# VHH binders against Octanoyl-[GcvH]:protein N-octanoyltransferase (lipL), part 29

Target 1, 288 residues: Octanoyl-[GcvH]:protein N-octanoyltransferase (lipL), of Kyrpidia tusciae (d5wvb5)
Amino acid sequence: MKQVEWDDTLWSRWPTWRLVVEEQPGTIEEKIARDQAMGRRVAAGGPPTFRLWVNDPCLVVSRRDIVQGLRRGGDPPREVDGLPIRVRSSGGTAVPHGPGVLQFSLVVPRMDRVGMEEVYRTLCRPVEAVLGQRGWRAEFGRVAGSFCDGAHNLVVNGRKIAGTSQSWKGGLAVPGSRNRGYILAHGTLWVRVDPEQAADWLNDFYEQTIGERPIRARASTSLHLLPGGEGVDVRQVIAETANVLESAMGPQVKLERVRALTDEEISWGREGASETDPRRVAYGVDRP
Below, E stands for the ipSAE of ESMFold2; O stands for the ipSAE of OpenDDE; V2 stands for 0.75 times the mean of E and O plus 0.25 times the DockQ between their complexes.

## First folded at step 21 (VHH; framework vhh_nb_b201)

Design y4 (from u14 with K103S Y105S F106S; at its last look DockQ between E and O 0.51; V2 from the best seeds 0.42)
Fold by OpenDDE, look of step 21:
Structure y4 (fold): chain B 288 residues (1-288), chain A 119 residues (1-119)
Amino acid sequence: as target 1 above (288 residues)
Amino acid sequence: QVQLQESGGGLVQAGGSLRLSCAASGFTFSDYDMHWYRQAPGKEREFVATIYSGGSTRYADSVKGRFTISRDNAKNTVYLQMNSLKPEDTAVYYCVVEWETDSVSSDYWGQGTQVTVSS
């Protein structure tokens, strides 16, 4: 497993970053729309942005997840055990959201010579730093049976503690481009999550869609289950993440901390909210 | 490298027709769904049509019955036949491919082609 470092990240590439610290929960539609809004702002020439946020309880699934279900002749499920299912147009598979899950997003301009790996390193470095400060070493690695498994899970003591995905939208963010784009990377850190419960939710979803229960509860862990983490909560981790970023940037990089996007910026993300309904994803964006 | 190049746009009178083309390269064309989007001045980008790798199609309600999406896999080209054009169809039209690798999803857009429908 590879350790995330500051030196091999994109944090020093731009002189100014925006840090959005959004502590208040909200609907997944609102929250996803804000990620998209951030993307559009960045694509338009705004500073790269790192966002910390929390979401209402839900299962966030990928288009791929929905399509796989459709292939079996079933309608996409609307909920699992009372949790609404929403689609995010990013890579990966189903992930649980809720008050015990810290969401963190990274938006950078879509550029040439930027690799997926570098983006993931950039995304995860702040979280890894926080974990490190608490005495937990996090590394990238696959964890079989974990939710949204990939090469860029954050792994502590052999268990997945954070999942990651990223989406590349639009064209290169270069002068003259008619379709300036952005890279949106997203991570989910389990702070206070019951792995058994989460696994059950996810498995219920997969059972309904693909007829399998592939998730293993033991494949993942949560901060509150780690040694010394019993009292940890999402607010604390948010504060620590903000602090570590502010400390790490130093004088070379200006970090503009904000509580929220402007109303204007938020308006830019409204289109994304309409595509979060699994039914619309399955049958068409214009299907009611 | 994925490349999409739109062509066929232009000025047309209301009720007229245009046929857009999108030449694709840099990926196995036949394996991917192809999409058309458009963006009118001062408006957000909107979905127009999709042709799936299997050949099925999907249209926005606003263009259903007027537009036809098709593809020629041998030429790595997707087409948009636009009939009964209206002034509200005026926009830059983009060809789009979406693809996923590992945990990364990516959409690729062409540079677009301008379609102007005069009243």
Scores: ipSAE 0.280, ipTM 0.637, lowest interface PAE 1.4, mean pLDDT 89
Fold by ESMFold2, look of step 21:
Structure y4 (fold): chain B 288 residues (1-288), chain A 119 residues (1-119)
Amino acid sequence: as target 1 above (288 residues)
Amino acid sequence: QVQLQESGGGLVQAGGSLRLSCAASGFTFSDYDMHWYRQAPGKEREFVATIYSGGSTRYADSVKGRFTISRDNAKNTVYLQMNSLKPEDTAVYYCVVEWETDSVSSDYWGQGTQVTVSS
C-alpha cells in the first residue's frame, strides 16, 4: 500500500474543516450552484469545506466553453442527446455528471499566499489516497484528447480518470489591499462511465459550439474499467474518501463531517441556480 | 500586480448620461476581455457589460440600448458610456478582468466608483 503525503497540501492550514457528504435533494442546477453557496459562506468566515456529491445526468461546461462558442458563431445548446447542459464557475472544459460520476469540491478562503498548485493538491489528495488503497497510482498529468484536459487532472496508467478545475472569486485589484473572496476547486471522477458514450456526449457539445469533435474515448478511463475495479461503486468511494480524511487529520485539525449544507447555503443555491443556464451566460436571458 | 482604477462616477439626474473609465495595469491589456459589474445597496453584484479582446460586446438586458462599453488598447482603458440613466442604475460600478490558465478561472476587481441617479 503506497502512503500518500499530506504535508504539501492546505489541509493543516486551518484548525477546522467541514466535510459534506451530501444527502440533500435538489435539481441539477441547484446542486451545481451549491459550490458557489459554499464559497459565499467561506468568504464570510465559514470553515474551509470539502464536498462529496453526485448529480443527475447532465453535461457541465465552463464559461470559457460558452464564450469560445459565441466567438465562433456557435449558439449554446440547451442539451445534447437528452442531457441538459449547465455552466459551472470554474475553468476547464466540459465534463459529464451522473450517477456513475463522483463530484468533489473544495472551498478555501482566497488569500495572497495560496497558490493554484497547492489548491489542486489539496483537492485531489483524498482521492489519490483512496485510489492508492485499491492499488491504483494516480498522479497529476495532461492527456491530449481527454475530457477537461489540463496539467492537474488525475491520470492512471496514461489515461485521465478525473478532471479538475478552479474558480478564484472576489479578488481585489487595489494596491496594498488584502484579497477577499474564495477559491473553489472541483473534480469530476469517473467511477462507472462508458468512455465511448461520454466522448460522444462531449463531442456533440463541441460540434454544436465550435464545430469540432476533439475528445478521444481512449484518452480517458473509469475506475470500473481498471484491473480489479469491476465492482467499484460511487457510494463506496465516497465512504472511503470520508474515512481517509478522518484518518489523515492530525490533532490540530478538526474535521466536522455532516450530511448537509446549512439551510442558508441551500437557499443561496436555489437563488444561484439560474446562473448555470448556458443561454443566461451567453445572452443574459433564456432564448427559445 | 494587477491594478484596476475606476473613475467618472457621481450624481446625475434621471435621463442623464455619465461615462465611466477604468485604467488597467499589470497585464497585457489588449489580450483580455474586460467587464463592468455593479452592486446596489443590499443586492448581489450584477453583470453589466463585457468587451472581448477582439472588440465585440455583450450587455445585460437591463442596460442594452442605453449603455455602451468600449476600450482603448493604446491607453489600457475600458469605458462605460451610460445614457438614459434611471434611478435603478444607482450602484457602485466595478471594472473586472478575468483570465484562465490550467483550468483556473480567476477574477480581479477594481475598488469601484459610485453612480447615483436621482429622480
Scores: ipSAE 0.511, ipTM 0.777, lowest interface PAE 1.3, mean pLDDT 86
ESMFold2 (binder alone), look of step 21: mean pLDDT 85; pTM 0.860

## First folded at step 23 (VHH; framework vhh_nb_b201)

Design z11 (from y2 with D30S; at its last look DockQ between E and O 0.61; V2 from the best seeds 0.60)
Fold by ESMFold2, look of step 23:
Structure z11 (fold): chain B 288 residues (1-288), chain A 119 residues (1-119)
Amino acid sequence: as target 1 above (288 residues)
Amino acid sequence: QVQLQESGGGLVQAGGSLRLSCAASGFTFSDYWMHWYRQAPGKEREFVATIYSGGDTRYADSVKGRFTISRDNAKNTVYLQMNSLKPEDTAVYYCVVEWETDKVYFDYWGQGTQVTVSS
């Protein structure tokens, strides 16, 4: 087993982490909202958490994606080519969800001496390690025309294979209280995705919101399209990711591997599912 | 370093008006989303209003038509004009700044200013 460097990440910062290899059923919106539910628990003192999960087919966009569409005066789209559109709490741009797409989420307590770079490294290092075991060198980088482009995409051979984003939430809004909260980071890894089809979905969304088709299919790739990746599937990558984390965490860090979030978190996810609705983001009950 | 300071709160009679201010420092105001939230004793905080970097505004249903959010980018200040105040508007009001860099949304919260609406 090849070890990846972990000392520039947050993995050793806490003595206990929860690793969720999610098997819990849920609707598309409930599964998205579980990231915020997980954040709520961590902000309340629960252990930092890493979640490996898969959603049903949908398109997930940022709040900024929705707000940009409002500038053009139209209602936010609720679907593209039969795919529901839902909103996540983190930044970035549109990404696909589905059975060939691995979602990986990290939640840690919000701290004043941690930068977004360290959080991205912490989020991505387990995936980098799995790719490395398969002979693929992933590195951070921009790829013009790729989905969710930014400085912290994971790139293999000049093509994007994962998009990432974060949401840093302040703590309680009470006078005199400490302003702690949580940091959520989230990644979307293309394990078994047709880049042409994904580009069509993403471009149809942007055409309806900003009147542009900015996504180039060739800017991205999928693990199954890499040399040696022909037989890879999401369940295999999940298992490998969990294993590399367990192997990498020595006696200093207890990694509690579970198959489910707590009952409280599931309930909070169910309560928060409506917040993923583009209309609520655009027009608000509690947020534009 | 990002800092937010609310001011303009106080005691006011029902039906009256107040103007809250939020002075911001440590960043360029024009590139950020600004929000007002409030929290009454024993309740969870609730959204009040947003002004986006492009100038569009959004309001909670409970304050729409009575409150107006605005910004002065030259002064790095956001305002909340509160008219037709009701006792149920009594709360600590917080300003919140939110921005995005490299696909990260950050928020920062001020310390809050008390608004008390008496009958």
Scores: ipSAE 0.547, ipTM 0.761, lowest interface PAE 1.3, mean pLDDT 85
Fold by OpenDDE, look of step 23:
Structure z11 (fold): chain B 288 residues (1-288), chain A 119 residues (1-119)
Amino acid sequence: as target 1 above (288 residues)
Amino acid sequence: QVQLQESGGGLVQAGGSLRLSCAASGFTFSDYWMHWYRQAPGKEREFVATIYSGGDTRYADSVKGRFTISRDNAKNTVYLQMNSLKPEDTAVYYCVVEWETDKVYFDYWGQGTQVTVSS
């Protein structure tokens, strides 16, 4: 007998989760840094957390993206085509943020018994369910030419609709550890994104940093471009994601739904905002 | 499973020297960074030095000219030679490995070794 609907995920591993449907305003930097803030909370013994959020228009790149540019002797750009460039803590490559992109983040304690695959499955299962309810089956797969490509993209009809990445930080979250750590998983779902525009932004960034234009617009799609999705907006998808998650957990797993992180976490986000600066990542003495 | 074991810490007088070691195991990646960080009581963690798998090194301004990071690949060990030690160098020193695979950024921290510099 299944404890919860998604037994192949980590959802049943903890009896209580925090579900953040974020309504708290913030700068693009603060909102990015809030993922690390959640990590800090979870590492300290807070409940595992699932976060749904939206950012203002920007290009969010990985530390890898910055380092690659530096290796070619270039100064890391702070903007492209008028879009601010900021750095996230997770791996992979550049992703666009904006009002048409749903961000979904997962934070759990860093443990040896947790695998990368399980974390990706856990992260994506709510979004997969929502897509399924709308008549589309999403599967994991690589899509050549897509943004932040990897084995754990969500793919619909051969086109990437969501990108994913992870960050494993610190030490094991066990008693007595001097540096308790966390696992952060992050996903981006394109709800109302123009693939051509997104490709242009990304390619402009990569041309500037590594002298290439590797992104193909047709490699990705957006929910509003799918049949039956023409009128969809991010707010609707957020609500549907929260609902499907609550339904799937049932009475066995408690979801504490909140509209914002704690004041302390918000403060940590503000403190961590500077770590999203590409130049700080490139030339600074600390790591995001 | 990645394991990091720091050693070489202890009590030393100002102006003295210590050599820290970090023995790494369970790690087979060719593209990685090894870092030393330190944390003094009541203070935030501080970057000290780093060495890339390709050989490049970087240092915090506060330790430049005094500290040297190096590695022995045959022993899978990273070292931090600390010369001209000052009381302000007193801290727990952590070895950290950093790498990425399959869009997952990894860092792993050792348990640290105590360095105490007396005036």
Scores: ipSAE 0.642, ipTM 0.885, lowest interface PAE 0.4, mean pLDDT 91
ESMFold2 (binder alone), look of step 23: mean pLDDT 85; pTM 0.864

Design z12 (from y2 with G54E; at its last look DockQ between E and O 0.46; V2 from the best seeds 0.52)
Fold by OpenDDE, look of step 23:
Structure z12 (fold): chain B 288 residues (1-288), chain A 119 residues (1-119)
Amino acid sequence: as target 1 above (288 residues)
Amino acid sequence: QVQLQESGGGLVQAGGSLRLSCAASGFTFDDYWMHWYRQAPGKEREFVATIYSEGDTRYADSVKGRFTISRDNAKNTVYLQMNSLKPEDTAVYYCVVEWETDKVYFDYWGQGTQVTVSS
């Protein structure tokens, strides 16, 4: 593996990064809110952060999903098929979380000379590398009928294996700014997911909210369904992702590896947990 | 480049009125939200009002019946009419634009305008 030849990414822009391989327990709400907590830290001058984490079974929807349903006269559901529904801060559409899904998040200061494309590349490069090591080439591309479809899906053999989204919050993170902000990028990699089951859950949500079933199971795949991936689990992929990052950065970029966010960030996550409630998003006083 | 410029803030006596303006430029999206937020000294930022590109409005309970958010599309300007002002309305008021494109959720904040309500 070549060291820091990721010239098309942001990895070399900062000399120090925080790598969170999360082992800290939490509710599904807290774990979602921890991304925003990291954002707050980074906006305040903390090091850019890459987070690897796993959530309990749930459907995680975007603000857009909630607003779309609401505008059509629907009451945002809190659960579907026994799965709790929670709202994330990034864009896109609904994604399933669970023990077979690797979440990977990137937080950097909000800067003028940063592009959306560059952020997606930065987010996905470690995962691409891991897939490559396993013999699979992942590329960016749209996949019609896939969950949270966009130009920056990770696609293997014509099927989506990872979804991505971003959130740009606040103002520029420069000295003197009253509203220092951050860029959050989030990805989900299907490691051990049943595409049929996932499609059913997602379609049930969309049927209930907007009267459509847009998801096609065949549009997506999972790592365990790929040749050579039959025995893979999320823990292995996390380890491989951490290792490939450390290897790629080498001595040029310092990666501070930790097993948890700071106590303060954890606390912020707990405070922000209520913001993940679909009803809070729809009817609360803090958001439209 | 998105630019937001707030104006209309100042000192006013309790019971008085102010009209804030937010002039937006560099923004061409059809689907967006415009928000007013405020932050008082030593307090957390709080939502005040919002207007959707299609005209939907929402208000914080603390300002309902007193504040009105509106928009002039020809001027690309959002307004906050503030009536029956109270000392507790004293804060820096921020205009915020919110939109989404290519699965990226964006918000952008103005620099804010000071509103001071004297007792």
Scores: ipSAE 0.591, ipTM 0.852, lowest interface PAE 0.5, mean pLDDT 91
Fold by ESMFold2, look of step 23:
Structure z12 (fold): chain B 288 residues (1-288), chain A 119 residues (1-119)
Amino acid sequence: as target 1 above (288 residues)
Amino acid sequence: QVQLQESGGGLVQAGGSLRLSCAASGFTFDDYWMHWYRQAPGKEREFVATIYSEGDTRYADSVKGRFTISRDNAKNTVYLQMNSLKPEDTAVYYCVVEWETDKVYFDYWGQGTQVTVSS
């Protein structure tokens, strides 16, 4: 069994954390906007939060993915091959959402002495631990054939299994904040994804926006394709991740496990859902 | 630490001109995207103009041909030249900077400067 170090993460930085194992229904765009809703609560003094969730099928892209297409003179696409396109607040590249894809999100208060590498370690350590329990060694790394410049994909045997990104929000961008805002990090773990199909969706998007097909299917893999992974399921990974977190937290760090966001956060997610629309992002009528 | 200071707002007659400035510190200007947004009372914030790190620009249809965004990288300052102003341009104008590194997205919004265009 491989063991991971937790002392180089933010997990012990606060005395209380919320773990959300999400069961709440919602539209595709509402579920995406709940990450910002959690951020708003944390910026207003709520506990740092880790969220495990799954969306309905869609393609989720960054703000800059949309803008690069606009700079070439085209309207942003709303779908690819029938798959709706939605915009997230964090950076990085287009990723698929769907029943075989685990979304994991971290929100912490934005503070001067928190760095982006430390945030990536905090986000990914529970997943690294779960993979380690299954005999898979995950490391941060760049992946050949990825068009994204970054060092913080999760990689097993040279293939990406999770993409990660962050959003650092401050100033007037965070309604109701008494602090310097929040840091959101999230990852997309491929549990049961066909890499050829995913590459086709991603490349169809980039062809429409930047005129390129930069994604190589073999640069990524999925847990179900790893040796010993054929039976793995998203529900199992969620349960294992929750267990790893509960086991790793000491008596001085309280992990409050819940199945639902607060009513206020759900309401904020509904308010923010329109901000995921590619056209509203492109033309600036949406809130950030 | 990112800091934005907007200036140049005020009262102007319809048909007149104003130049807004946004002085920035805490980052290197030529790697960042800069925007102007505006918000009239009781309305949602709306996009006005963008200047990208490569120097190309984009405008909302409602201001195209009347407004010009520019930047002076040596002074870390972004400008919005507003000509042929209309009462409909009355709003608080916000300077916004955004950047991304290693898949980390950052944004920062200024406090805004009031522009009032009289009939």
Scores: ipSAE 0.478, ipTM 0.756, lowest interface PAE 1.7, mean pLDDT 85
ESMFold2 (binder alone), look of step 23: mean pLDDT 85; pTM 0.872

Design z13 (from y2 with E98T; at its last look DockQ between E and O 0.61; V2 from the best seeds 0.60)
Fold by ESMFold2, look of step 23:
Structure z13 (fold): chain B 288 residues (1-288), chain A 119 residues (1-119)
Amino acid sequence: as target 1 above (288 residues)
Amino acid sequence: QVQLQESGGGLVQAGGSLRLSCAASGFTFDDYWMHWYRQAPGKEREFVATIYSGGDTRYADSVKGRFTISRDNAKNTVYLQMNSLKPEDTAVYYCVVTWETDKVYFDYWGQGTQVTVSS
């Protein structure tokens, strides 16, 4: 099996990385806000961090999704079909969270002469390697009608299996920053997701916000639907991803594997959780 | 790279007016959202106003009816007209631009300009 190339990524840029295989409990919004909490830690001088995590069922949307709905004169929805809606700090469009969906997050210091493509490659390379070990070739690509479509989603056999996005925060915006801020990249991998159910949730959201149903269920797939994937689950993929990273890092890069963010990061995630509320994002205040 | 420069801050008596400006470069004016935030001594930064790329505006409740955000696309400049100023408006005011490309959300903050409102 061909070795995954790391030369076009940021993995060798720092001597130490933190790998978080998250076991800490939290609410839906706290877990989302922990990505920014990691960013705050990294901007203050902490090591670059890769986080593997799972959320409870919700729909996560972008600020752009919220603003589009405002132009039609309505308040942004807080839920669809009983599914809570929360807003992430990164770009893109709506994605589902839930027990069959793996979240993978990357935080590095914001720095000069790093492109968004390098960051996407760095984020996705461990997942590409895990899929490759199972015989699935993933590559970047657009798939019309897929969730969170763009040039840097992960595609297997013409169907999207992961959506990706980024947030680049300037140093003046980050409390305690000792540098130019942080870069957050985030991916949502469908491990055990029903594409028809997910398309219904996503389309119900877009119908309420922009009056359209743009998502085609067949544009996306899930690992459990791929040939040979019937028994795959999220915990297995998490373990495989952690092992791939540990195996790939030589003596030049120390990978510090932990099960928990620091107490300070957990506290910052709790403090930031309200910023995921669609009404808070739309209006800058808490509104019903 | 994005460059932001606030100007127009200063000392003003309560009830007075002040206009802040933010000159922006390094991006397409049609693609960005512009925000003003402020930070008073000992307090967290707080939202003041937003103007979206389509021209729609939003305001914090504490400034509605007194502050107006606007933009001049020809000058790549965004303004905050502040009327009926109160001592509680004393803060450093930050110009913030945000935009998105290829699913990457960027924010950039200016260095801030001091506004001091005397009783």
Scores: ipSAE 0.554, ipTM 0.802, lowest interface PAE 1.3, mean pLDDT 86
Fold by OpenDDE, look of step 23:
Structure z13 (fold): chain B 288 residues (1-288), chain A 119 residues (1-119)
Amino acid sequence: as target 1 above (288 residues)
Amino acid sequence: QVQLQESGGGLVQAGGSLRLSCAASGFTFDDYWMHWYRQAPGKEREFVATIYSGGDTRYADSVKGRFTISRDNAKNTVYLQMNSLKPEDTAVYYCVVTWETDKVYFDYWGQGTQVTVSS
């Protein structure tokens, strides 16, 4: 098996990275907001960070999703089919969270020399490597009818297995900047997800907000549905992702592995939790 | 390259008025938001007002009825008319543009303009 090449990623750009294999409990809102907390840390001069985490069952939507609903005169829903709806900071469209979905987040300082594509490649390379080790080649591509579709989905055998998005916030992270910023990239890997159920949840949301059911269940797949993946769980994939990343970095890049964010970051996450409320996004202060 | 240039700030007495301008260049998207934020010394950044490319506007409660955000598309300029100014409105005011492309949410900030309201 050809070793995954990492030269086209940002991993070697910094000598030190923080790897968060998150074990810290939290509400669905807090866990979402922790990505912004990491952003704040990185913008302030903290090391670039890669985060592996899992959320409780919920539907996570973008600001775009909320705005689209408002344009049609609808009040943003707080739940669908019993699932809480919360808003993330990155672009794209709705994604389901739950125990069978691996969340992986990347935060780097906002810099002009960094391209959007490079960030996506950096974000996905560890997950691609894990899939490769399991005998599956994942490639970037669009999949019509898939959740949060875009050019940088991870696709296996023509079906989306992971979605990705980014958020670029603040100014350049350079000394003297009045508003130091960061780049956040977020991915979701379906490890043990029922595509039919997920499609139903997503379609219910879109029917309620924009009067459409655009999601096709068959457009996406889950790792447990792939040959050889029947017994896989999210914890195993997390471990494999961490291991492949550590192996790939070697002695050249230091990975500081931690099980939780700092207390200060956790606190920031708690403070930011309210910003995930769809109603606050719709009617309150929308802070970029 | 996106550029935002704020102007119109200055010193004004309580009860007075100012009009801020933000000239935008290097931006060609049709779907975007323009925002005004402010930051007072020692305080957190605060949302003031926003206008969507489609014309929708929103305001912070603290400025409702006093501030008006508008735009001139021909000039690629967004304005903030500030009336009945109060000392608590003293801050650096920033123009911000936000947009999304390829599932990337972007924002860009101007350098800011100082507004000082004397009692």
Scores: ipSAE 0.636, ipTM 0.878, lowest interface PAE 0.4, mean pLDDT 91
ESMFold2 (binder alone), look of step 23: mean pLDDT 84; pTM 0.854

